# VH-VL binders against Mitochondrial import inner membrane translocase subunit tim50 (timm50): the designs that were tried, part 17

Target 1, 142 residues: Mitochondrial import inner membrane translocase subunit tim50 (timm50), of Dictyostelium discoideum (Social amoeba) (q55c70r191to332)
Amino acid sequence: PGGKKYTLVIDIDALTEITKTSKYPTLYKRAGLDFFLDHLRKDYEIYLYFNGNIPQNKYEQLQFKIDTNGKYFTGLLYPETGIKERNQFSKKIEMLDRDPSKVIFIDAASPYDHPNVINIGKFKSNSKDKLLIELLPVLESF
Short names: E, the ipSAE of ESMFold2; O, the ipSAE of OpenDDE; V2, 0.75 times the mean of E and O plus 0.25 times the DockQ between their complexes.

## First folded at step 14 (VH-VL; framework fv_enfortumab)

Design q01 (from m01 with heavy chain Y50W; at its last look DockQ between E and O 0.64; V2 from the best seeds 0.67)
Fold by OpenDDE, look of step 14:
Structure q01 (fold): chain C 142 residues (1-142), chain A 121 residues (1-121), chain B 107 residues (1-107)
Amino acid sequence: as target 1 above (142 residues)
Amino acid sequence: EVQLVESGGGLVQPGGSLRLSCAASGFTFSSYNMNWVRQAPGKGLEWVSWISYSGSYTYYADSVKGRFTISRDNAKNSLSLQMNSLRDEDTAVYYCARETVDWDSYGMDVWGQGTTVTVSS
Amino acid sequence: DIQMTQSPSSVSASVGDRVTITCRASQGIYSWLAWYQQKPGKAPKFLIYAASSRQSGVPSRFSGSGSGTDFTLTISSLQPEDFATYYCQQYNRFPYTFGGGTKVEIK
């Protein structure tokens, strides 16, 4: 996978909070996001996942707000039509021509347990958030 | 005045090709996602293709995928639709339409007058 | 694909009448829906974002409601200029899809 050991798929809601009710929406990054992504990209091929509550026509703008220089994300992933919550992980893996055992999904909300899924919860703007920094050693240990 | 003006429509035989153009004026073209939408005679609206503001992303209806190509030239404020392998069912008025940029109100808020494409032997 | 089902396909009404048009999505599209008005020989006109956010210049008699799968466009008091065909459109996912349209005709 591009010379990387693993593939990382990250739900955008795990990384950011997006205002959807304004003419000009604001995207709030989870604390340490840039540092987090910059470190992980050494060993991980990183994909940004958009869940169903974000229309596809906004993907590019949102990606740009997170990764302005295109340094972190290899591509974008999103759910297929009609996919149930439990099957979403499998479908996401299927979208990638990668060894499923080497794909890690960082989920904003997961109704199921899976060895390759790390649920870190949906991000809400909080200056005291340390989750990404705490997660980094775990991901680096793989 | 904000406006879109389509051109390039005409009569073409099945299997033929046609290139539609949409000229934008009165707004910052490069900031807007753009669409082609068509309407067969006496029928409803059918989305044809979408292109992001930068042109980096495109999407197509299954009915035209592999035959039509959407493109844009932001420097010239121009949107294009290259139509190849045209079929009778492609006969329609073709509209270019601009999407709103805000999140609290979405729609295709600006439409051209349309250009007519007739595919017939 | 997400199918949009409009009802009714046509409605006959008089000036002053309340007109209700419904649009149902085959799956949840949150609030990513738009309504359009089209008059014969003219391009469609954007009317309303699903949550009753009207386009500038759209009269207050037009209102939108709904979320998820069921949406409604309401004309509280039909005016002569409102006789037209109306379309809903989802933009949650590609391909974009329109409803079949509802023709509002003079009774």
Scores: ipSAE 0.778, ipTM 0.903, lowest interface PAE 0.7, mean pLDDT 92
Fold by ESMFold2, look of step 14:
Structure q01 (fold): chain C 142 residues (1-142), chain A 121 residues (1-121), chain B 107 residues (1-107)
Amino acid sequence: as target 1 above (142 residues)
Amino acid sequence: EVQLVESGGGLVQPGGSLRLSCAASGFTFSSYNMNWVRQAPGKGLEWVSWISYSGSYTYYADSVKGRFTISRDNAKNSLSLQMNSLRDEDTAVYYCARETVDWDSYGMDVWGQGTTVTVSS
Amino acid sequence: DIQMTQSPSSVSASVGDRVTITCRASQGIYSWLAWYQQKPGKAPKFLIYAASSRQSGVPSRFSGSGSGTDFTLTISSLQPEDFATYYCQQYNRFPYTFGGGTKVEIK
């Protein structure tokens, strides 16, 4: 809506692992996360998706840990916004009011058949995968 | 030791304005989300407004949206509620309440004594 | 907005009785529900978070259960100091909302 050509919706679990502590969560970033978001934001408006296990009063803390200067994310989505059905991103994208052909979803769920979904699984902090960096050429080729 | 003290309540006419303050002491105020909660005479609790620890996010009950403004000054350890266009139904005891910071918990664990707002023609 | 329907509105009970208070959300809130106790003339006291987790210092006779839309606060053996009004509150999404309260009166 801000004039960018494409929309990217990313499950927070594809980008980070959040571990529970007695007081403050520890958030681990997937390798290359900042580089990934910084490169894509010029052509993508980016939405961060929170799963339903996170109450809304925690969103600012988590967003700040990922996007300290507020430069990456256009907005936040969560289950009650209706973007997922049966734990899968909807093929109908009414909630975003965007051209569906220009919306890409990065999901943490097990792979499933969806024309606009790239399933990369949940990030685990003991993994040193390069999946975000490997996605850049694909997402930049549009 | 940990304390919240509300002030600024009083009698006001419908359509009038009032500013409530909440002074915090005994804890790191800037690390806590804050709430205003009210209770009309003889009635239950009604959540009014919330402000995040940094002050960057605010939310309001529908009944007060557009009329009330929550704010905080982390340097002065103070929370405020500016109330405009007051109505008879805004008559209540107003509490400020601290919201816990723990990841695995939630709760308005510290409350002030309340300050009374009476809106009467 | 998520409405919280609390029942019963009042209970008259004897010391030693088991008291059960129900809270129902108008939509799923997972386990993001808190319980508070309020005695006359005083500010509310925080009891339970995450539907079932007791705050420190809360007696073990208080227990919470439930997830999704249906939640229960149970006082397993009512004591004289438990005379109070109890409120549930969802914190899954803004606006936060309280139930209407349940007044527990010692018979």
Scores: ipSAE 0.576, ipTM 0.848, lowest interface PAE 1.1, mean pLDDT 86
ESMFold2 (binder alone), look of step 14: mean pLDDT 94; pTM 0.954

Design q02 (from m01 with heavy chain V101I W103F; at its last look DockQ between E and O 0.70; V2 from the best seeds 0.67)
Fold by OpenDDE, look of step 14:
Structure q02 (fold): chain C 142 residues (1-142), chain A 121 residues (1-121), chain B 107 residues (1-107)
Amino acid sequence: as target 1 above (142 residues)
Amino acid sequence: EVQLVESGGGLVQPGGSLRLSCAASGFTFSSYNMNWVRQAPGKGLEWVSYISYSGSYTYYADSVKGRFTISRDNAKNSLSLQMNSLRDEDTAVYYCARETIDFDSYGMDVWGQGTTVTVSS
Amino acid sequence: DIQMTQSPSSVSASVGDRVTITCRASQGIYSWLAWYQQKPGKAPKFLIYAASSRQSGVPSRFSGSGSGTDFTLTISSLQPEDFATYYCQQYNRFPYTFGGGTKVEIK
């Protein structure tokens, strides 16, 4: 499938902070996001996951703000009605026609343990954040 | 003046086809997500289909999936709904509606006058 | 799908009355709810976004409140032009879904 070694699913809340207080909210990228995605796309098929706190009619605009040139993300994933937190990862895998053992989910908050889930926490705008840069060598070692 | 004008409604037999059109004017059409919403006689509102501003994403109600196709031509400021395999229950006034563009207000803020589709033998 | 349940289905009221319409979602939809007014033979009119964001031109007597699953539209003092059918609609997930509507009638 595309010649990629793994499939990476990333929660948008792990990558960005979106303000909802203004008429035109600003999207803040986690430090090193472009570098992170650019490096990973060599070996990973990358999907952007939108969690429940973003309406679907905003997905395209938000994706564009993160990946303006459309070079990072292969597609979008999002929750379905009735999905429980414990089963979120399983459902995301089911939405992909990929080997589950080769799907890695970068979660903003993981309520459960799974060998394919990496919790890096929800991003809050912070110029000192280095989490993505620190995570990159780990993902490249797979 | 911001305006949406539907056309293409009419009488059709079950199994027939119609193509509805919605002409937009007075605003930057290509910046707005668009919807079709219908209302059967004496009934409530039912969402039918959605198309994103670029046309890249479309969604349909289960009742029309596989039969209806939404499309848009941003260069012509037009929205379309191709309706195939029409059924009696598709009889309704069909509205095209524009979504609000900002994040501070969610809703369909501009509606056309509607066009009537009647499916009957 | 997210079901939207409106109550009441109809209400009889007089001019000057306070009218309250409720809308309940089958699951949490945050604040992504819209209210519409529709008069006979006319297209729906966008009134309010969930938490008191009125559309331009909408009178101040219309207000919206709620988040999560329970939402309310309130007309503080009903005017003759307010007799109509009102609908709620969620924007959280596709398919979009409307409430069943509430007809505000003259007592």
Scores: ipSAE 0.710, ipTM 0.891, lowest interface PAE 0.9, mean pLDDT 91
Fold by ESMFold2, look of step 14:
Structure q02 (fold): chain C 142 residues (1-142), chain A 121 residues (1-121), chain B 107 residues (1-107)
Amino acid sequence: as target 1 above (142 residues)
Amino acid sequence: EVQLVESGGGLVQPGGSLRLSCAASGFTFSSYNMNWVRQAPGKGLEWVSYISYSGSYTYYADSVKGRFTISRDNAKNSLSLQMNSLRDEDTAVYYCARETIDFDSYGMDVWGQGTTVTVSS
Amino acid sequence: DIQMTQSPSSVSASVGDRVTITCRASQGIYSWLAWYQQKPGKAPKFLIYAASSRQSGVPSRFSGSGSGTDFTLTISSLQPEDFATYYCQQYNRFPYTFGGGTKVEIK
């Protein structure tokens, strides 16, 4: 249903590990990824954030590997959107007409304290952690 | 064989509109990102617009933003460029171009022969 | 927007010469730069991607180098079919942008 109260912005590196030099890249999903996104999309507007050494014309095919049916993500964000300035969470959001206090950022590597930033680290495909599932109760409390 | 064929160019007055088409054959059109690139007489290449393989993402050069609309019909293997509020500066040969598909590469590897747009009062 | 500055605008050369063309980006683009060749009245031909990787079928005399903001296309021994205009193009971020071109002409 419409009218979602909060916006969730998730760094792709918190969700997946991908091979950027492969002709046919393999995307490895963090444990519980599909359940996490499918659960949250009902109550959250979700954006996928890119801040890596990847040209912009590859963003949609990476999004497709995560969200084949187009049901998770409202859109894509990247450094020029202004959600981060100099690797810090910014109050300015040029592409979103949103109150910054209602934007939650799930970050992979941001080393600074902010009430709207939750850092769960970069996913490595050898890990079997359950951090995405453990985050659900926190996000459901909003 | 892989082909791109542009059509719809012509003479138009400033402020007018024109719709360019690009017919694709010989490859799976719906798998490829597509571009329009133009070249004014005696000048260099200028990128105009991009549309992703699914049609979900479009981008435009600042010089045409708000006036031109790129679209694709994957069922008909066609790419289009709707050009409104045309200006003298839009006079050029317009190429449609296919991007390479591989993740580790990029290039506009197939081009049409171009269609000419002339904007003149 | 990322501006691409290409130099020289033209160069006169003889068959067998080594020709170098430079392209500078107004901000870092990593290695996300392509090179194209265009002959009069023809559509451009794709040569190099990722700054240094040759497309299949491109002769080995064409090589590219660079990263960040500074890039070079080198033709190690110019052949008669290489007289053309060369363009660089960044594809790191939209809008895509081309350099102004370098015309390689017969001395």
Scores: ipSAE 0.606, ipTM 0.874, lowest interface PAE 0.9, mean pLDDT 86
ESMFold2 (binder alone), look of step 14: mean pLDDT 93; pTM 0.950

Design q03 (from m01 with heavy chain S56Y, light chain Y30H; at its last look DockQ between E and O 0.48; V2 from the best seeds 0.62)
Fold by ESMFold2, look of step 14:
Structure q03 (fold): chain C 142 residues (1-142), chain A 121 residues (1-121), chain B 107 residues (1-107)
Amino acid sequence: as target 1 above (142 residues)
Amino acid sequence: EVQLVESGGGLVQPGGSLRLSCAASGFTFSSYNMNWVRQAPGKGLEWVSYISYSGYYTYYADSVKGRFTISRDNAKNSLSLQMNSLRDEDTAVYYCARETVDWDSYGMDVWGQGTTVTVSS
Amino acid sequence: DIQMTQSPSSVSASVGDRVTITCRASQGIHSWLAWYQQKPGKAPKFLIYAASSRQSGVPSRFSGSGSGTDFTLTISSLQPEDFATYYCQQYNRFPYTFGGGTKVEIK
């Protein structure tokens, strides 16, 4: 949030698939998700990006299912409304007060024409791909 | 019996302060997002503030930002609204309201009886 | 902020009448709209969520429709207990906003 060299902005659809077959959603994590986030949080600020038609009052519930102990994510980003980082609000990614060349966006489908976008595809819960693990050496070299 | 009970309303001068409380019972308070909604005499509903179930996220109507502070104490099953720099237009009945927890729905499904705040010199 | 414009401000109707109330959002809110009923001196009662889904215990004569920016609440056959003020409320984004209300009055 001020001491780390790079910022990751990660689309929730690159990390999880959510089904709503009951009163409570079932969330499926991409293979290696916890290992990936736990290793990168040492050197990265990590933002979770919501790209869909999910109402804002559901964001904390989804964040909790991915990051139960609140240790991975610095904050949340949305297309049209602000983010919350250390209890501060921003409306857009350009309001992060960060050098854009040091913001890496990991996405299933990019929402911006942004430098440093890595598209790893949308996670499908019937897959056990290793893409998150394969990205670690690249991201750790920064 | 699910119940919300507001307290702390009263008569105050412009520029004064007041702290509203909402006591929750009959449900697991720490699982629910909470709101304050107000209604001026003879007027419609106006959403005032929201606090998430953990207390981590708070939001405010533009008309009250910087003057009102929502908080919760999950150990005491209580919701609070600290109101500073009160104005005549803050005169209203103030309701606390519980949001539904279901993933597929939203609504303020339980409301208190309201507490009246009157700002008048 | 998302402005919610509700019309009409009041409706004069008889028991058995069909009543339609309109709510318009200043920008798209998908289907993230709720409806409430309020009687004088009482707290609001939750009726409809997600534009068209009835809350448990709400009579089937209440129905909601719409998506995007234009929404309606319909009471298919007014009953004596339905004379009240009705509010729409968007919950797509903070700040939440209510419509101005529609008072349904006996003719």
Scores: ipSAE 0.540, ipTM 0.837, lowest interface PAE 1.4, mean pLDDT 84
Fold by OpenDDE, look of step 14:
Structure q03 (fold): chain C 142 residues (1-142), chain A 121 residues (1-121), chain B 107 residues (1-107)
Amino acid sequence: as target 1 above (142 residues)
Amino acid sequence: EVQLVESGGGLVQPGGSLRLSCAASGFTFSSYNMNWVRQAPGKGLEWVSYISYSGYYTYYADSVKGRFTISRDNAKNSLSLQMNSLRDEDTAVYYCARETVDWDSYGMDVWGQGTTVTVSS
Amino acid sequence: DIQMTQSPSSVSASVGDRVTITCRASQGIHSWLAWYQQKPGKAPKFLIYAASSRQSGVPSRFSGSGSGTDFTLTISSLQPEDFATYYCQQYNRFPYTFGGGTKVEIK
């Protein structure tokens, strides 16, 4: 996988806040997002995950707003809509042809606990947010 | 005037190939996701293929995967559908359709007049 | 895939009648649904996005409602030009899928 040691899947709601009530979307980035992604891409293959709150035809626009130069994300992941929404982790793993033990998920809100899942909560625009900066050393320690 | 105009339809034998074109005018073509939708004689609407505004993302119905290829040339305001290995069930009127860019509304807000594809021996 | 079940397949009505068409999705699609009108020999015409907005030029007698899995298109007072086939379509995920259509015929 491009020489990367790990695969990182990140829920878009953990990284950004998106307004959907306008003609064009407004996306607010969590503080330190660019720095966060830039550092992690050295050791991680990074995927952006959409949790089903946004239709697929809007994914590209949002990805572009986060990663304008296509520097950070290897690809996009999204849920398979079905009865087993609680098995999101398994579904995410199935969508990746990677060793599950080397896949880490950063989730906005997960109802389940898993050693490879880090819940950081849904982001709401806040200038004092430091979560990504605080999380970076943890991810770099793996 | 916002307009889409399909062309390239015709009669073709099973296993044959055909290339459909859609000419866009009256709007910023490069800003819009585009689709092909077809309608068999006397039947309902069937989505065929999607291409994002940049052309980077494409999706296909299972019925045409591996046989059809959607593409676009934003500089020429054109959308294309390359159809290979055509089957009888591909017989239909083929429409190109523009998706709305408005997040307050979802739908294909502009359609061409359609071009007829007939697959028959 | 998301299946869209549209009902009825056909309805006979008179001018002035209230006509209701239902579309049910096999799973939740939020409000990401569109309604189209198609007349014989013509391309489909975009009518309404879910319950939110009518396309420009669409008469007020057309209205949409619903969210999640159940959606309804209502023509409050059918006019002669409204005799046509109507389709719903989901925009939640690919593949896009249409309902089977509802033909509104003159009684």
Scores: ipSAE 0.807, ipTM 0.911, lowest interface PAE 0.7, mean pLDDT 92
ESMFold2 (binder alone), look of step 14: mean pLDDT 94; pTM 0.955

Design q04 (from m01 with heavy chain S31D S105N; at its last look DockQ between E and O 0.62; V2 from the best seeds 0.64)
Fold by ESMFold2, look of step 14:
Structure q04 (fold): chain C 142 residues (1-142), chain A 121 residues (1-121), chain B 107 residues (1-107)
Amino acid sequence: as target 1 above (142 residues)
Amino acid sequence: EVQLVESGGGLVQPGGSLRLSCAASGFTFSDYNMNWVRQAPGKGLEWVSYISYSGSYTYYADSVKGRFTISRDNAKNSLSLQMNSLRDEDTAVYYCARETVDWDNYGMDVWGQGTTVTVSS
Amino acid sequence: DIQMTQSPSSVSASVGDRVTITCRASQGIYSWLAWYQQKPGKAPKFLIYAASSRQSGVPSRFSGSGSGTDFTLTISSLQPEDFATYYCQQYNRFPYTFGGGTKVEIK
């Protein structure tokens, strides 16, 4: 109760796949991505997590391709923010100044030993799964 | 054809100001992140500042933070560096440099000829 | 800030020699490291990106390797046009930082 009491941290690889062309990357969105983010932003603060193999100078380009009008994401996270250590979420979540029990992580990697992590796997652009849409009832039940 | 040309260097007193300009030609300027890099006489390269292709994100070396302001005008294909509160240690050749746009090809692939800034009393 | 330590600061070599330049990052930068060549009075020239990938038009005698914190640039057979100063640069996180440079000179 009380509006945006929950925080969602989503690995970019759970939402998109990036492929290379001659000069320009192509970003493929997981099915239902825009509906998912637009629906959840009303009850969640949403952070986009960039994995460690993305240099900081690419963040704006990627964020713009996912969130063209700048309305989905509250902010960005990446490995140096300390949210994950040794492939596990860290107690250093206080840099978000949020109650850790109300932070939910949507991860693309292997399962972590953490109750607030939901692993939906890395999106591959030839996949047509409905995992984002199927996840909505779970996230709405909090 | 692809070219960056710096201008605006000169002699200035400590505490003074200068504005450097970088004119871009031969490519779509608004697609590219841009940097300023400087080199003091007899010294190595020092990164100074960065501006993203849209102009929405800027970053600065600690040595210039609060004194220098990077900006761009994508309609005029122009990059600028406003330098205030100049110090003797700001004396250097200043280069503008373009970053590559390729996803896995990261580097400053086009550089200007440089413009010299001398800060002396 | 990520400090880049480059060594040696200079090397004296002959045409045909194998030259190795090292660069060490103060923390892990994955493979997000570039190498540049600079001749006196000229702007730097981009050589290597992603630690090991040659930029278009760079001769095959230039090769880069490494990941994490330790990186090398190797010139397998030094040519007269290779006498220059070489810089590494990390681009993983801002602020970007350069190594101190390695001057490759005759003899």
Scores: ipSAE 0.492, ipTM 0.802, lowest interface PAE 1.5, mean pLDDT 84
Fold by OpenDDE, look of step 14:
Structure q04 (fold): chain C 142 residues (1-142), chain A 121 residues (1-121), chain B 107 residues (1-107)
Amino acid sequence: as target 1 above (142 residues)
Amino acid sequence: EVQLVESGGGLVQPGGSLRLSCAASGFTFSDYNMNWVRQAPGKGLEWVSYISYSGSYTYYADSVKGRFTISRDNAKNSLSLQMNSLRDEDTAVYYCARETVDWDNYGMDVWGQGTTVTVSS
Amino acid sequence: DIQMTQSPSSVSASVGDRVTITCRASQGIYSWLAWYQQKPGKAPKFLIYAASSRQSGVPSRFSGSGSGTDFTLTISSLQPEDFATYYCQQYNRFPYTFGGGTKVEIK
């Protein structure tokens, strides 16, 4: 996978806040997102995950707002909506032709614990947010 | 005036090919996701294919995967549907339809008049 | 795939009647639903997004409600020009899917 050691799947809700009340969606980035992604892409193959609350026809626009130059993300992931909320990790892994032991998920609100899943919560616009900067050393230590 | 105009429909034998076109006018074509939707005689609406505003993403109904190809030329304000290996069940009026750009008001708000495709031996 | 089930398939009504059409999704689609009106020999017309937003030019007698799996289109007082077939459509996931349609006929 491009010489990368690990695969990182990140829920968009963990990285951004999206407004759904305007004509065009507004996307607010978590503080340090660009720095975060730029550093991680050295060792990680990064995928952007969209949950069921975002229609697929908006994926391209949202991805563009986060990664305008297509520098960070290798691709997009999106599970089916429905009954198996606790199997999201498995579904995500199935969508990737990667060694599951080398796949790490950054989840906005996972209802289950897994050694390869890091829950950082859904992002809400906050100028004092430091979570990504704090998380970066952890991910770099793997 | 915002308008979509389909063309290219006709009579074709099973296994044949046909290329549909949709000409857009009156709006910035490159800003809009586009779709093909078809309707068999006396039947309901069936989504056929989707192409994003840039053309980077395409999706197809299972019934047409591997046989149909959607494409667009934003410079020419044109949408196309290449239909290969046509079957009797592909007989329908084919509409091109524009999606709204609104986040909080979605629908296919502009439709062409439709072009008729008849597959018959 | 997400299946959309409309009910009823047809309804006979008179001018002035209240008409209710239901659309049920096989799984949760949040509010990513659209309603269309189609008259014979014509292309579909976009009516309403989800539970609130009417397309420009759509009369106020048309209203939508619902979220998740159950959605309703209501015509508060049927007018002669409202006799048509109505369709719901989900756009949460590909493939996009339409309901089977509801034909509103004159009684």
Scores: ipSAE 0.798, ipTM 0.908, lowest interface PAE 0.6, mean pLDDT 92
ESMFold2 (binder alone), look of step 14: mean pLDDT 94; pTM 0.954

